# Ledger of designs, part 2: VH-VL binders against Uncharacterized protein 5

Target 1, 153 residues: Uncharacterized protein 5, of Haliotis asinina (Donkey's ear abalone) (Ass's ear abalone) (p86728)
Amino acid sequence: SNLQCKIAGGGELIPIRTPEYRAWVPLGEVGLNVSDSKVLIFAARSCFGAHILLQNNAEDFKNAVYEIVIGGMKNTRSGIRQCVGCKFDEWVKDKALNCRFFNYFWISWCGDEVWVGHGYRPPHNRILRYKYENQPVINAASVRSESDTYWAL

## First folded at step 4 (VH-VL; framework fv_ebrasodebart)

Design s26 (from e3 with light chain E49Y)
Fold by ESMFold2-Fast, scan of step 4:
Structure s26 (fold): chain C 153 residues (1-153), chain A 120 residues (1-120), chain B 108 residues (1-108)
Amino acid sequence: as target 1 above (153 residues)
Amino acid sequence: QIQLVQSGAEVKKPGASVKVSCKASGYTFTSYGISWVRQAPGQGLEWMGWISAYNGNTNYAQKLQGRVTMTTDTSTSTAYMELRSLRSDDTAVYYCAREGYSSGWYEDYWGQGTLVTVSS
Amino acid sequence: QAVLTQPPSVSVSPGQTASITCSGDALPKQYAYWYQQKPGQSPVLVMYYDSERPSGIPERFSASNSGNTATLTISGTQAMDEADYYCQSADSSGTYVVFGGGTKLTVL
């Protein structure tokens, strides 16, 4: 009885850039509204540390639902946490990012858990999964990075 | 060469305000936040808050909420911390610090400290 | 009101292993950091993200974080390691930074 989960966006990828450790870039401000979606597919070119924030309120960067880190700890780990900068609730050894080439990733919050994987075909190549007891509604998403990162969203 | 250079020592009366500056150089100022930490004579470190140099968003310690204001001036690459309604127990060395990844390594840079003495 | 508890002092002879503990309810969820401070100087980061060592910090420094307790370990302790050591983490929400009360390490 699981319903099909809607993918964010209209098929065209939006290019953005986040320099080293700047403030969050809300996806709504660059034309990508995730409020009606349950899946985000994106690409990133980065040496390390691509962060995706899933938020209940677009203005609240402190009390996020999830912070998902792709290629954290200098491109050695990817993980999920229920607060910004906390210890990972789930993590995996993962040299996910590449300084020279875009790699694709997907994030799904369909149902009562969040899933993360490599590639552009959810749920293939899933690397992380986490359940949140009383998961707030995810209405917004933002991105930030630890290194100069180019995104296609 | 990354440097944080703070303003000089201050002597204030109880009830006054103090504004400490922290001038940054050697990196892109708007790419990193600045934390403020103080230390009373012979005591431990106490975190006061953090400010984003990109958008000015702040996060203040609960104990200091309502008494502290942190600001930045991107044109001069300077962060400021203003503490109001000073009491004798606000006597401390005040530090600014920049942390985060740089050159592929986690780095932590601190200013030299500013002694603020509050006495009548 | 988050609190990180450290012993006020630890004393070792040169060459011995020093262990400094830091206990707090948020440590199972939050990363621990360690700072060294010598008299009249600014703090220096010696460990971050529970167990990672910054460039320039000797290999005799190591750390762990397990079950409400973070531990800084200094092997082959030298006179130059004499200093105050502070652990740092966050409250359970990750919103506020918290420092431990500090531990004075005395070598001889």
Scores: ipSAE 0.011, ipTM 0.621, lowest interface PAE 9.0, mean pLDDT 85

Design s4 (from e3 with light chain G94D)
Fold by ESMFold2-Fast, scan of step 4:
Structure s4 (fold): chain C 153 residues (1-153), chain A 120 residues (1-120), chain B 108 residues (1-108)
Amino acid sequence: as target 1 above (153 residues)
Amino acid sequence: QIQLVQSGAEVKKPGASVKVSCKASGYTFTSYGISWVRQAPGQGLEWMGWISAYNGNTNYAQKLQGRVTMTTDTSTSTAYMELRSLRSDDTAVYYCAREGYSSGWYEDYWGQGTLVTVSS
Amino acid sequence: QAVLTQPPSVSVSPGQTASITCSGDALPKQYAYWYQQKPGQSPVLVMYEDSERPSGIPERFSASNSGNTATLTISGTQAMDEADYYCQSADSSDTYVVFGGGTKLTVL
């Protein structure tokens, strides 16, 4: 979309925890609605494997628009894929996460590409970009992790 | 503290099957995967495959497709590797090793190895 | 399938620097890992993610991954470093783990 890039959450970060590889935690259920947003800024403290799902429908975890993996493969890679758990469509070597400290990340789906970067100032420090042919509307997001992860969303 | 303990040596005839166990302790078993790596006498390391202790998903080496099965028992924190239709060139020391949940890419702790001898 | 190529042997005198190379087409996009194996023992991880050293591994060990070649470097090599060294990575499709053929390090 050519509309202004709205940031989800309005500036206050919501703390949540995902202890292990369990069910997806829909962000709408913890008070963060992304349906009118084009940018998500968040922080995570994790040894590895922070997963963000961008969805057309909050109840559909299988036909998600994108799964973004931060610090996958034991904190060695970050990547984007159009399905949960399949091969990455785009990935980069990236030791993104830290076991002891929160690191900031941003995801943007403003325009015709999805972009991912380090920090809290999009589009600075972009590490990934991918264009989905005929991208579905993103109305919801969910998180899950491979290891005990603390989020600020 | 972290330890992987494997079952003892086996001697098998060609055509038989072998099942090696690997008991884990000192960490949350379901948070990591287990890789299996073998080494024929005087030869190098050969990756056989990987299994997730969380959901049982597996990824096997192409050469071993159809002959290998990997499983886990979370109640005993034990991983298993079964190799069928054994041939003399399957004689090797078989290792289990701990790997990250989504990866078969690096092994931080190794079992002591299990010698499997296949001879007529 | 993907192949990682190592020299079969490397010899150094005590106190000298040993270099062990590992070449493969996937290395520009894949991490390299290194294992040490002494006779009758299980492999031990000595370097991970191209250049990181696990706790308990001496500072004499270092590694790099540049272009299509990963290198393990042991400075001030000691008799106790005599062992087989294996590099490891993944194939270009990110589906299979690949080991190099191994290098026997002899300390003369």
Scores: ipSAE 0.014, ipTM 0.559, lowest interface PAE 8.1, mean pLDDT 85

Design s6 (from e3 with heavy chain S103F)
Fold by ESMFold2-Fast, scan of step 4:
Structure s6 (fold): chain C 153 residues (1-153), chain A 120 residues (1-120), chain B 108 residues (1-108)
Amino acid sequence: as target 1 above (153 residues)
Amino acid sequence: QIQLVQSGAEVKKPGASVKVSCKASGYTFTSYGISWVRQAPGQGLEWMGWISAYNGNTNYAQKLQGRVTMTTDTSTSTAYMELRSLRSDDTAVYYCAREGYSFGWYEDYWGQGTLVTVSS
Amino acid sequence: QAVLTQPPSVSVSPGQTASITCSGDALPKQYAYWYQQKPGQSPVLVMYEDSERPSGIPERFSASNSGNTATLTISGTQAMDEADYYCQSADSSGTYVVFGGGTKLTVL
């Protein structure tokens, strides 16, 4: 189909910091609404462990739809999973993050697959692709990190 | 260096309450959760629940729902577990443990344990 | 009421390989963790996230998680390895922590 896949944020990137390991930062609370979007482009500067949560409901962190982990396991793997802290449904060896420089990433849930890639030009440099049966509606997103992380979202 | 130090042994009568403390040191207290795990004499480990030191959110084992309360005091880096309406089968060593999250939840550092004896 | 099932005991001779299993329906989707507990002591994490070894744990400890069964393997077993071993995982939703019933390892 020729349906448009809207990119969140209207092209402007919002600076956010997640210094606390366990604090989810809802993107809606910092001015980024993903409710009618299908693509998120962002940058992160982090030693390891940048987590993005795609949610059906912005207030539900328990029954979240998908968690995308960039540079998990001490910056050795990136993956997609259907719950927080579960085994990855799909993962790749990936030293994705850098302590000193921002790296760009994109996540797409346009269509019936969740895709993840390096850079800011989807679908180029795709590293992960997983097709979920009965993919639910994603209305919200949140970020968290395992280490002190600076974001541009 | 990373250390969890628990309060001393307690002897309680049935129907009483007990509150065990767990003082953390050597890491950023608010970056990790604290799990509580108990072990009855000669028995296995039983998970009681977890508390976030960041926001105080709790998750209790279904069996203990309504009898247990977990709290933290970030100014002293201390976690607390209060168990009410004590029964003889609550006699156990009670452990606090630091629960880290990366890909999954696990207990990487444990307190020395607190023996709670419930007897008439 | 443990969701994870372990054999109550395993016996090996010194220098032999010990294998301790942990079975549960959530293990295909949830990580397994292993703890060692010696009499009168607190549990010690010996393996995490299925197969990773913490710093300070001897390399003769290894683990795997395949299908519904996680396995802790101790090669060249020594007298000092005699202890109770507990597996840990989560329920299928990832909401509740679950411990196995424990396995007493005897080295004689």
Scores: ipSAE 0.275, ipTM 0.738, lowest interface PAE 3.3, mean pLDDT 86

Design s7 (from e3 with heavy chain S103Y)
Fold by ESMFold2-Fast, scan of step 4:
Structure s7 (fold): chain C 153 residues (1-153), chain A 120 residues (1-120), chain B 108 residues (1-108)
Amino acid sequence: as target 1 above (153 residues)
Amino acid sequence: QIQLVQSGAEVKKPGASVKVSCKASGYTFTSYGISWVRQAPGQGLEWMGWISAYNGNTNYAQKLQGRVTMTTDTSTSTAYMELRSLRSDDTAVYYCAREGYSYGWYEDYWGQGTLVTVSS
Amino acid sequence: QAVLTQPPSVSVSPGQTASITCSGDALPKQYAYWYQQKPGQSPVLVMYEDSERPSGIPERFSASNSGNTATLTISGTQAMDEADYYCQSADSSGTYVVFGGGTKLTVL
């Protein structure tokens, strides 16, 4: 919140699409490097299931630091977990996504915990907060989706 | 519309290698992973490993480390599973399956299976 | 290291409720999935993510995952449900996929 947490990207949002794309798309491969950043602000237009992976290593999709799910369970829940595909460590009822319109979200890993919220003004509208003791350094991020999803990252 | 078609039955001698193919159609091949699961006669399902059709990353069952190799050919939407140093205990029906992912990993569509018989 | 334990067989009369259990130490943290396999056929996904039913699977199929045990329930069991049923989950780290030993459901 004191503006010491660098936001990823150069002020221009990068458009990508994951059409029911279950495989991970590394953000570094589409021009967004998060290695020096502590905050990611993005928008998504999707009916359900936008997944963001925070990684220590860009090539490791199994032992990631966090998997963040926006609008999971057919757009009824958002949650966070320390493993890919396991039960949520924390979740909230949340109709986060919209099939027709882009909604903004932010993720912050500034400090010793991860925070997730709605909108483009961290830390406003925080919906999730989780603390990982001795959290590994987050050097990369990847996205995937359960349904046809348009991203602005 | 979604279909996985596997290569035909194989008969091999102990010590040989076998390479089974799995041709996918009806979906974007690179959007999903492919799992390999085998089943010995009268026995249960045994997971062998997984490959990403996006980047070729693999994850093999501990028991098969060093004997199995999984690959993909995106130009033909085909996955391959090669098992080396065959033993009689490798006699099984080998399945490929499309690995879906929502909250966890699961196999939503399966190939018809390939019988591999290992005998002297 | 991870093991999923299922009873080897379950028998029910037509119209009765069948219950198939799957026990393992990772189930409190990992989702359970269920597959049906008829003789000479490939497995078919019948339940996913503990309790969700795929399109095309009859409403008489339901499932739960509580504590160390996942359960597949088939209400009003029909002769066509006779098959082997396998549970699937992951090890505690989520790294390896694990199948249960399978349960032969007999409908007599």
Scores: ipSAE 0.284, ipTM 0.758, lowest interface PAE 3.6, mean pLDDT 87

